# VHH binders against TLD domain-containing protein 2 (Tldc2), part 2

Target 1, 198 residues: TLD domain-containing protein 2 (Tldc2), of Mus musculus (Mouse) (a2acg1)
Amino acid sequence: MEDTLSGEEGEEEEEEEPAPAPAPQDPVEPQLTEASQVLGASEIKQLSLHLPPRVTGHPWSLVFCTSRDGFSLRRLYRQMEGHSGPVLLLLRDQDGQMFGAFSSSAIRLSKGFYGTGETFLFSFSPQLKVFKWTGHNSFFVKGDLDSLMMGSGSGQFGLWLDGDLYHGGSYPCATFNNEVLARREQFCIKELEAWVLS
Short names: E, the ipSAE of ESMFold2; O, the ipSAE of OpenDDE; V2, 0.75 times the mean of E and O plus 0.25 times the DockQ between their complexes.

## First folded at step 1 (VHH)

Design a12 (framework vhh_7aqx_2)
Fold by ESMFold2-Fast, scan of step 1:
Structure a12 (fold): chain B 198 residues (1-198), chain A 123 residues (1-123)
Amino acid sequence: as target 1 above (198 residues)
Amino acid sequence: QVQLQESGGGLVQAGGSLRLSCTTSGFTFSSYAFSWFRQAPGEEREFVGAIRWSGGSTDYADSVKGRFTISRDNAKNTFYLQMNSLKTEDTAVYYCAAESPYYGLSYTRYDYWGQGTQVTVSS
């Protein structure tokens, strides 16, 4: 299986450190273009409290989902082309766990890590936990042909998705100081949705 | 040269069954994942079912779960979609697709598609 990808993997893109904003007390309820098959209305409302203020009131537009588009990371990259706004990745695994990530920018192929400190990981196992940027490094998102990585440090990824969009992993990482997002470090994806918030 | 060729489509009455085949050549069959997609007139192409590499799991769209079964035969370089209890809503052109999780000069190059086969379900 050792044909190594030759891409420019060591290049790090410029990062920003926005100040954390307090969650609004009475947030505007998000309008989704379609129903989510991963999160219910209560989970969507809870998650919305932790989104950056700049996306408050923006509709959530479904760009990709495995049930419609199949299980391929390369198709996700293709369907992200033309989008530059922030993205919510919503996952449900075969054990029924719900978790995911907020990316400050569209999911794409990259030479190195990109994104800003608005990026975070989350889990609903069973209560919502949000893992925000710690400031230790800027390893937010890296898109390779055969894997998507969010959060890093000490050689492990906060969220790792295989190119088959079936296999994934979650480990504590320095970027987010996160807990394992699923019940165990390696999991199998049942459903993945990518929502653009612009 | 990579080729995917569908067969087994046609006209069938509601409640009937069809078995679609996708015969492949030009790559190592056992290392690839396979999917079926369909497209009805005026609608977007939608996922139907998938089978991962040799001995792997299967996944299905909710609309076909319990009625359709995907399988593969590595010795024949062929994979199948067994369609039971067909409904008029299943009328579409069915496409087979092959995906490599491993290689590519470009991510678009390694999504191989068949030409499509028409399935028409009459009431």
Scores: ipSAE 0.000, ipTM 0.207, lowest interface PAE 14.8, mean pLDDT 81

Design a13 (framework vhh_7aqx_2; at its last look DockQ between E and O 0.50; V2 from the best seeds 0.00; counts 0 for: pae E 10.2 > 2)
Fold by OpenDDE, look of step 2:
Structure a13 (fold): chain B 198 residues (1-198), chain A 122 residues (1-122)
Amino acid sequence: as target 1 above (198 residues)
Amino acid sequence: QVQLQESGGGLVQAGGSLRLSCTTSGTTFSSYAFSWFRQAPGEEREFVGAISGYGGSTDYADSVKGRFTISRDNAKNTFYLQMNSLKTEDTAVYYCAARQGWLYTESGYDYWGQGTQVTVSS
């Protein structure tokens, strides 16, 4: 009685090599509703890499620009009404310097500072520098009828704009530990654009 | 020539209020930023608060935020520091300062007052 031990060759389940992680999709270039008068294609591409993941791939919609809408902070606030999404502020001063800020939410009138740690300042001088939240304080964005402020500490603002959107200033502040965003601490604005990213 | 003169200092009990004045001459409000500083004995001078000549925006040190308010009367060429809920640690010589430009900072002021003593007793 030859007990034929039929050796069940266990089929080694070939572990299917996990499909190669899809090649990091080339960062999708942001779609702008119109051409920027402040940034070129190269600067837009560079800046887009620093935006929060939640706005990646979202179109940029021009809500306000000084060339079209005039030099008025109050008008900026009115045109921002109805938008809740994050905002990219792009500035070009009279010296031709390009800089600005990303706000985690819409720009609005406020009694105090608002926003989140996604807020940052940036400057092209000439290379892109991004100044992120330090965690020191939460003085991200404040807007009143006469001024817009971003970043604060020790009586300084990372970015300050007057009610006419004609004069501005930039100083190092504890919120972002930024450098001066422009060539000078005080500057005159040639063009300002507000883009909603939603 | 720009001149600054503080007034309104004195002795006050803790929890009390005091209003300081800084009379300014030779300044155009829109071309200057105005600030209050204070210096306690043996301490460094510290920023208290400021007002911009453009738009009138204000900012305050965290130590005085919610208790102190800065305002200006253009007709009187005077700006003020209203101090409420005073604490013993608020005891210092208070200085007003002016800087050319519409933004304030902790440094680079062009003009200073002589200071006024504020003493807060327990």
Scores: ipSAE 0.009, ipTM 0.308, lowest interface PAE 7.7, mean pLDDT 90
Fold by ESMFold2-Fast, scan of step 1:
Structure a13 (fold): chain B 198 residues (1-198), chain A 122 residues (1-122)
Amino acid sequence: as target 1 above (198 residues)
Amino acid sequence: QVQLQESGGGLVQAGGSLRLSCTTSGTTFSSYAFSWFRQAPGEEREFVGAISGYGGSTDYADSVKGRFTISRDNAKNTFYLQMNSLKTEDTAVYYCAARQGWLYTESGYDYWGQGTQVTVSS
């Protein structure tokens, strides 16, 4: 069953005249506080085109990375304290694969799933693939003491990170209808970066 | 070769508790994910609960959530299913299952136990 497409739905907003759309923005490299050890300039530019409009023009501030801060999910949670803005998680695995997630809000310990439909998963294989919310469920992000999970269907996670931030996994999930983000379902993290976009 | 050995099944009255154990051999225990499944008389096999490798994240079927707890003891190469507030509909043969790797999946389990009978009387 087909939902009405956005192009066909756009004419339903006839009561209020929308503000003039801004001119198409040239692809400009976002401002990072430090160099990424996961993504190059081309990949950063490509990924930035898929970020929500509300973070356009915001600098990317490096809050946590494994090479500097060590391999600990509990330390990631600690360094996220005080931040409320959206987060980019960038990962590189043992095979050199680059992938990650955009979270609508800071990574934190939680009693259940949180976040909004702005949340997505991505991979470079080497072409960028972005896996956006399907609308099927709202299982965006869950932070347990021993693991971080993004996307779910019963028994499967789109992205799963162990508390040691060395072991991870990726499976297709109902939340994002994603492909396995790495070359294999179970991978080892070589570098993880968490960037706040506020 | 990986082998799974179950224990702890039996007869219990409704409202009671049982703890099932599954001991593994022939494997690096921490690198495996483990699950419990059950099959009631006349029904197909269903998922009960799972625990991932390494980090130890858990998941449960809605019918047992809040009553059953899965845990692992890496030093003993054993994982458990603590069953509380048992109901007659929990009567089934319970199977432990293992898969290579640290993340569980409801399908694709590599190794299975022999099954242990749990009977809950009214």
Scores: ipSAE 0.062, ipTM 0.456, lowest interface PAE 4.9, mean pLDDT 84
Fold by ESMFold2, look of step 2:
Structure a13 (fold): chain B 198 residues (1-198), chain A 122 residues (1-122)
Amino acid sequence: as target 1 above (198 residues)
Amino acid sequence: QVQLQESGGGLVQAGGSLRLSCTTSGTTFSSYAFSWFRQAPGEEREFVGAISGYGGSTDYADSVKGRFTISRDNAKNTFYLQMNSLKTEDTAVYYCAARQGWLYTESGYDYWGQGTQVTVSS
């Protein structure tokens, strides 16, 4: 919250000059600390409209990317240490499809599922689709040493990634009632990025 | 193209344990998802549990959770079912199944073994 009230400078009710033009971008549009290699400006703007209000105005900070940090889920967990989240996972696969997830909390090793109903999955085809929590279960995120899972129900996962971050899968699941996020149910990861939005 | 062969079945008393093995002859073992199914006389095949490719993520039917454990050894092209605390209701022919791809499902398996009999006596 900007706390700019009428100033004491000058002999007017307001100090400001004729209403200044807004900055080139709306305050609700995200500020990234660096360019994404997965999403372009248009996709970033579209996705940002679906983020929970609590992240509005906070920059997106890149914590992990496969091109810089290597193709390793263990390295992703390590780079996430010290962060509480929320996290945006952005993926591009071998077909150039862009998709991913928003996690209410940092990505970490866990014994079971964690997270909240703020968690969602998304895809571009090329139009953005967002798959929100259905309320049917609370299987949001689970981090194993050799896999990362988001969304579950009947033995399938909304998004599944292997420990080397080179294979993944997506199936409809009860948590999000999602469509398959990629062009097909199984995909090869070309790039993955993890952004902290706090 | 994948051949599956189960072994390790037999007769065991209630409360006992058995370990089933499923060996593959394919070149794509590490990338495949594998499942165990079972079929008792006069019943449909039912899902027992599964393991994903690469990552080793597992899932189980409610009737066997906590008693059965699935694992894989990619170096030996072998997929296992450890059955503990066996009940007479576990008596069935157990089948190993494989799916092209690394994600498991409860259906849509293309490759099946011949089955191995497990008999649990009181």
Scores: ipSAE 0.000, ipTM 0.296, lowest interface PAE 10.2, mean pLDDT 82
ESMFold2 (binder alone), look of step 2: mean pLDDT 80; pTM 0.813

Design e01 (framework vhh_enristomig)
Fold by ESMFold2-Fast, scan of step 1:
Structure e01 (fold): chain B 198 residues (1-198), chain A 119 residues (1-119)
Amino acid sequence: as target 1 above (198 residues)
Amino acid sequence: EVQLLESGGGEVQPGGSLRLSCAASGFTFSSYAISWYRQAPGKQREWVSTIYSGGSTNYAESVKGRFTISRDNAKNTLYLQMSSLRAEDTAVYYCARGYSSGWYKFDYWGQGTLVTVKP
């Protein structure tokens, strides 16, 4: 039994739209515990400006990456155990596209959708596009044994990752009103990194 | 438990039409690519068509222009509309979660439905 959380039925909470984050005065550059194989320094700086104020200045700790840890969602879930902070998922697909998601909390196996309106999707196409919460629904993150889903609406997912962490998909969803994050709706992952911001 | 159940097979004359269905349960149907395969007696299983979660489609050259794959995510059902049927289309048709062309691994298969094209 991997799921230690009890009673996730009420996990999706209705809450007011978050107040707009104040503009950063002096941007604090993130300190990474290791070099990213997905994003370069310029992309990291651009993305860091869109992170919630509460994680500004927090170091990025690499908890999981496919090149080191293999291609397994269940291994990602195990590596996330013990972490409660927010997570950045950075992906590069076989076509060289860079995209991903910010999760307000650790990636985990769940029975229902969890997370907050701080959650967002992003892509570099090649310009950075950030797809923030629309307020339409609260379907931020759901972890199944066989798939990880971020963003939803009528069965479509903004980001969908297969349990093999090789096959993925992206579709516009009501949660984020996002564009397809890759060049096409179905893609193959070349590298996935999960960074905890603690 | 993941289940796939095909239906709609039968006997049809050359040039006829037939519609196959595959009812899926036990997984989030809308998040997966779903495929049709077929196997004629004494032959290897052959890929026919795939529909991706977003609705884009691919077809084997042998069926392109004659078969149409579609999905109804609200009903967790996959369809294959077959037209201009030929004797060579005689086979057991299988629904599969995933893709065998090196894109997806097969996770689960249905029990199949027989299509016979007889003059």
Scores: ipSAE 0.000, ipTM 0.147, lowest interface PAE 12.1, mean pLDDT 81

Design e02 (framework vhh_enristomig)
Fold by ESMFold2-Fast, scan of step 1:
Structure e02 (fold): chain B 198 residues (1-198), chain A 121 residues (1-121)
Amino acid sequence: as target 1 above (198 residues)
Amino acid sequence: EVQLLESGGGEVQPGGSLRLSCAASGFTFSDYYISWYRQAPGKQREWVSTITSGGSTNYAESVKGRFTISRDNAKNTLYLQMSSLRAEDTAVYYCAKDYRFWSGYYTFDYWGQGTLVTVKP
């Protein structure tokens, strides 16, 4: 055994310092299969910043809209069949308010509440507000034949849509601790779009 | 820079009371929902209570009637008044800022460092 001093063995080649971090980049607009009649480009960019990382860069495919497919929740359920992955529901009411929800999975008929804590509600009032899961309960989405509900607790729903897709309601709920998404608790839908992000 | 600093934790006997505080800075406190969460040893973090920007409150069933959440927007401070404490309330308590888009800016959820509450039998 040789007597040696403790020390780091170096390489003959000198390693260069890492390059400076790249400059900040502007957000890229997501790819939509069709133009939205509910949200403009600015609103779409703003909302995209709140989507889960797992769907970043995924195209938005329009699978249902009331102006094209009619005002029927049962038709929305039918057009969701065969789709997987998360869904954005975009709504504009008769007062021109824009709001909606992100569902962690496709909108469907269900026996009880389903979904994950990725689910959230949002409103442009006129600035974007996003209402995320509080952890209080797991009442994310429930699809009945004649109503769709998102968020609950104490009998109130964060977003409630009638089977006619003309009448809706929004109330504070324990799931999202949200504000009323529209100008008032009860509203009339002018346009609803369902976008699949897969 | 968003900061949330919890304080007020300590050791108490069963049936005792503690008041936790969360001092917030770096954002417009009054515009946000602010929540208390807790994590007991070996357990997942669980929600305790939320107060909205408008002052409405919600509570986990296990603490309802025993805990009171409140806010002082002038002091940018969140409180949790805890009474009738039980051994099951032993946990690190965290203050959490909800995310919101405000005046064109997006801010993500932020968690504080926590404050320990120990209920000794």
Scores: ipSAE 0.000, ipTM 0.113, lowest interface PAE 18.6, mean pLDDT 80

Design e03 (framework vhh_enristomig; at its last look DockQ between E and O 0.11; V2 from the best seeds 0.00; counts 0 for: pae E 8.3 > 2, placed apart)
Fold by ESMFold2, look of step 2:
Structure e03 (fold): chain B 198 residues (1-198), chain A 120 residues (1-120)
Amino acid sequence: as target 1 above (198 residues)
Amino acid sequence: EVQLLESGGGEVQPGGSLRLSCAASGFTVSSNYISWYRQAPGKQREWVSTIYSGGSTNYAESVKGRFTISRDNAKNTLYLQMSSLRAEDTAVYYCARDLYWSGKYTFDYWGQGTLVTVKP
């Protein structure tokens, strides 16, 4: 830097950029409030192309993650209180696989299934696959005190998470006609993140 | 569809050995928690042993040291090697795919069973 003698305070630049506004994102590139520990920029961009039009362009706000908030579904439900917007669940399991779900509404305790056909499951292995509603049933999301289930039919769940948010499972189901989302049908979670899109 | 088919049961003398097999279809045994259960006549179903997706195993106290659960991933098959058999081991033996549920195992698929009879 000895060939760089420019002063920074007032002489030649005298900049008054105390806090410029953030740059707008590309039309399909989401703006996250912080970095994801599950997906990189390329995966986030690819996934965002499949979101419903009503949420594209909205920022993603991290509401819950297991590394900060602990491995507890009940904590996830608590952090969801006060939110009504759609939720993106991002998971990485102990085998390094990335997968998850988009829920049309906030994750909550429920009696029975709720949600709409905007709900989908997805996986990267390494190619992104998105499993949209088949129209065969409406079993989108069910939040029990000690389990979270997404997609059902004939007694199998598309994505199932235990109350400890450490154990989970994935099977093909009628709601989404999905493949198993992870390398193993029953897996252990390394990181789970819940993002609200609003 | 998920199916479990037990075999290898039969009549054996006390102190004898048998190996039970459970052929699985519609899912991968190495990716699931798979268990053996047994039901003696007039009794409630009893857990015997589990092999977890990672390969670790666990046993009911009544069978520890005498029974060994294992699997052959290439054949998608679960085994129960039973040794030092006793009259109280007489039961129909079932294999089941368990779902983990907050520290409790809840099976969702269940075979038709294979009878083991230990006769004096």
Scores: ipSAE 0.013, ipTM 0.417, lowest interface PAE 8.3, mean pLDDT 83
Fold by OpenDDE, look of step 2:
Structure e03 (fold): chain B 198 residues (1-198), chain A 120 residues (1-120)
Amino acid sequence: as target 1 above (198 residues)
Amino acid sequence: EVQLLESGGGEVQPGGSLRLSCAASGFTVSSNYISWYRQAPGKQREWVSTIYSGGSTNYAESVKGRFTISRDNAKNTLYLQMSSLRAEDTAVYYCARDLYWSGKYTFDYWGQGTLVTVKP
């Protein structure tokens, strides 16, 4: 009685080598609907690296610029009404300094501060400095008819723009622990662009 | 280059009137917030009045009803009409390109000033 020991050859499940991590996709250069009058290609590329992952690969759509649309915060709000997406504000002052802000949502009139911790301020002086949310407070963005404010603390704003978009200010604030974004705490605006990233 | 040049200061009796001028260059007065400040001897600079780009005006409580700020766009010149002058109005008066923010006045450029002396 030859007990034929049927050797169950255990099929070694070939552990499928985890597919090589997709080659770090070359940071997809953002596509702009128009040329920026504030930032060049190099600055755009640098800034794009600091944007939230959720907007990566999204086109930048120019919704407002002072050269085209005039110097009016109210007009900016009106043109923004059709958009809900995050906004990149790009500024060039009369001294030629480039700086701005990223808003996690559309710029709008508000009774109080709104936004999320994705909001940040930035400045090219001449290297890019990015000032992210500190977690100290949630005073991200506030807009009224006379001013736009980003970041706050101790009565100061990280970025402030007047209703005519002619003047602005920048001070260190607890929200972003930013430096002054321009060469001076107060500046005159040469160009302002609002880009929606959706 | 931004420049501001004040003129029109002088001596005046209490209750008198004086008109100050501020000639601006390097920027457009009508497109900016322009203010008058004054500094009395031994005192801090005090905000007096502002004319906004839209043409609205604001005044310190101490000068309200007595002073009038205006501008001539064609001349790119700011004015301060002062009436019912008092001894406490004695100061060097400065015009400045200004920012109004959260109840505070700040400036980036101002002139050399013009002296106003109110004395009997």
Scores: ipSAE 0.013, ipTM 0.306, lowest interface PAE 8.3, mean pLDDT 88
Fold by ESMFold2-Fast, scan of step 1:
Structure e03 (fold): chain B 198 residues (1-198), chain A 120 residues (1-120)
Amino acid sequence: as target 1 above (198 residues)
Amino acid sequence: EVQLLESGGGEVQPGGSLRLSCAASGFTVSSNYISWYRQAPGKQREWVSTIYSGGSTNYAESVKGRFTISRDNAKNTLYLQMSSLRAEDTAVYYCARDLYWSGKYTFDYWGQGTLVTVKP
């Protein structure tokens, strides 16, 4: 069935065993190339505990942000070119809500869904909630020219971003069994940052 | 043969106005996302405004309410109307087109730029 299949454009890196958060006794704060305008130090530290072990200790390199680079998904795709490895998308909406996604690989145009079960959605409401892969399907990430989608099932997306990077949506999806990431299903982006963890 | 040519820059006093133009050739402005960027001396290039293929617009927080982006599809030209200019708006202004994905080759087309100087 479609729900249990990988997307047409699946990644090579497939299965990932669930890993516990790093030991609280010695948390390593990531080195960011620039200050985030979306998350504060506390939120960054909390989110870092849920990143895959393979990127622990890796610096976060800011490759794109809407305030500097413009509100254009096509610009995001362009600035992702040449980067390999996982990406953290951080969003703040007009209501001040903070949420986003961790993608197992770079954000790019694709013919179908790609990525691995490392991919997750998250929200701060204000407590951090991380929505990990359920194993139900493999609809992790799909990049169209005019929209970016993360998570799917029953025709809705866990996170959907318009090509204008201003309009977005969040819905419960089978991939992540997530809650709506913002206060309501449709939201307007105030700031989006894309960080590469290489 | 794709080209973007900016014009309309110059020297103005604080509070003044300028209209920048970006004449496009080799592609259709109505089918593309086209943006204005600026680069001030000693600073990195920053985004100013975008007009999307559907005609909607967006602006950097520092220019909202002061700058207006528009296009004339028949003339294949982009405009940036600047009002209430400040010293901090002094920069070389560029128009840029985001090229859609075509295999592994994705690139922007950038104009040569036009200088705006705001001096008391």
Scores: ipSAE 0.041, ipTM 0.515, lowest interface PAE 7.4, mean pLDDT 83
ESMFold2 (binder alone), look of step 2: mean pLDDT 79; pTM 0.789

Design e04 (framework vhh_enristomig)
Fold by ESMFold2-Fast, scan of step 1:
Structure e04 (fold): chain B 198 residues (1-198), chain A 119 residues (1-119)
Amino acid sequence: as target 1 above (198 residues)
Amino acid sequence: EVQLLESGGGEVQPGGSLRLSCAASGRTFSSYAISWYRQAPGKQREWVSTISYGGSTNYAESVKGRFTISRDNAKNTLYLQMSSLRAEDTAVYYCAKGRYWGSYEFDYWGQGTLVTVKP
């Protein structure tokens, strides 16, 4: 063991002003247009701390949810067509697990992968884990007619949703170096919500 | 219920090409994404490629640029054109409907089709 003690660099700051320094502006708790059936207030607050600064203070507008709009990826795409801003996908599976993704842009049909490195995956296991872009590749989001994929590399998808929005999968992928988001690689969706943050 | 029948496998030299076919029976083929999966000896099954009903395609990184998936909805047939084949492409190839992992849980007709790349 090295017993070398490197002294801390001393900062000689001048005295603070007589009045208390104003606290740094904390992130404002997001205003949701409707109650989430997937995440509670505590989870929403925790997740908000990991959103890009550019969406701080933006309301979360519920564009699509399976309980109201049915279990159809094609309907999700249709309801997203009016929106260009970033999207939060919130999922609860039949085992009660909560997880999802932040997409830098609207969920849409695409010829190839799109999006930016702001995109991330998350899970509550029960603690929040956020899986950010590794820089390894740029396979953020791909919307096919019959499936939605987020994250890839070596043929595995970080999050994969069937067009029926009932069946889904999660695997470790190079894009996010994520853990399996649910308790197992294949899961069944109980509720999916798509929130636009603009 | 959709039944899927794979064909077109065989033996090729490295750098060679093969075209696999998957013939579907039943009225629901045209409404599904269809995928190719493969399982090499001693390895886990892996996804290879998917094509949506509308023709959107996706590929595993290991085959991207070498394999091309296509479909003929009028003939209820799926194809996988394989080029620049490598020893690591040796596997039994399966087609599956509807889900990314579907070859493990979905209907398919037959035992797949064997592709062997001979060194």
Scores: ipSAE 0.000, ipTM 0.166, lowest interface PAE 13.1, mean pLDDT 79

Design e05 (framework vhh_enristomig)
Fold by ESMFold2-Fast, scan of step 1:
Structure e05 (fold): chain B 198 residues (1-198), chain A 120 residues (1-120)
Amino acid sequence: as target 1 above (198 residues)
Amino acid sequence: EVQLLESGGGEVQPGGSLRLSCAASGFTFRYYAISWYRQAPGKQREWVSTISSGGSTNYAESVKGRFTISRDNAKNTLYLQMSSLRAEDTAVYYCATEYKLWGSPYFDYWGQGTLVTVKP
């Protein structure tokens, strides 16, 4: 049960203000370069309200999806090369559950944890739940050759994806104080999409 | 020791069919999800299909509707039934145990591979 990750003492919290309930004319629906196979229009609109203001009005560009590009984390890393802007990871599992993460920067191989407090995890169960940074630590994203991890600090990961992009896991972590994102701690990925917002 | 041994590869014409087998030993086969991967000449290894311990299946889009994965737990054997074969299916096919314990380092076991050649 040991945490094999190197620790840092944490990072400053970013200011967050939930968008006020918008008038019907205020919310701008994001323009997607392709249709999502994970989220419907309602879910996309709901999730958009929780994105940082700096990405408001930015189109969502599909840079990777498992159904087109295959189930390979290494391929996801390669498709992310050249991108530095924020990324939405959208997942659907074997039970049809929809969940994922917003990363403040591109998904990449890394020597340690990277990212900022804009990073969050989310699930539709069926209501949208967004798990924001707690300020407890800075363990946002870590990309290894054989796994991708988002959130940590207690020896468990808020979202863990295997290099095969078929096996995944979710557990409450100190970074986000999240609930298990799927119906169970271990799940199988049916579709993963990576959208760049810049 | 864990061992996986693939068989059934060979040469086929486009549109043909072939059945691959993977004999497993050295572990409790029924408790593991088992996958087929392939590696075409000059390309990276890619995932083809997985079958869970409970029998749930998943497929790469390129093979969906053409390939069928199955398992026989009594015989410790994994199968891949391939139909409507295309030139792009030419590859060495590997079976692999995909054991994952959440939060643990990934480890897997790979077979030696079996060559499938689809000749035009």
Scores: ipSAE 0.000, ipTM 0.150, lowest interface PAE 16.4, mean pLDDT 81

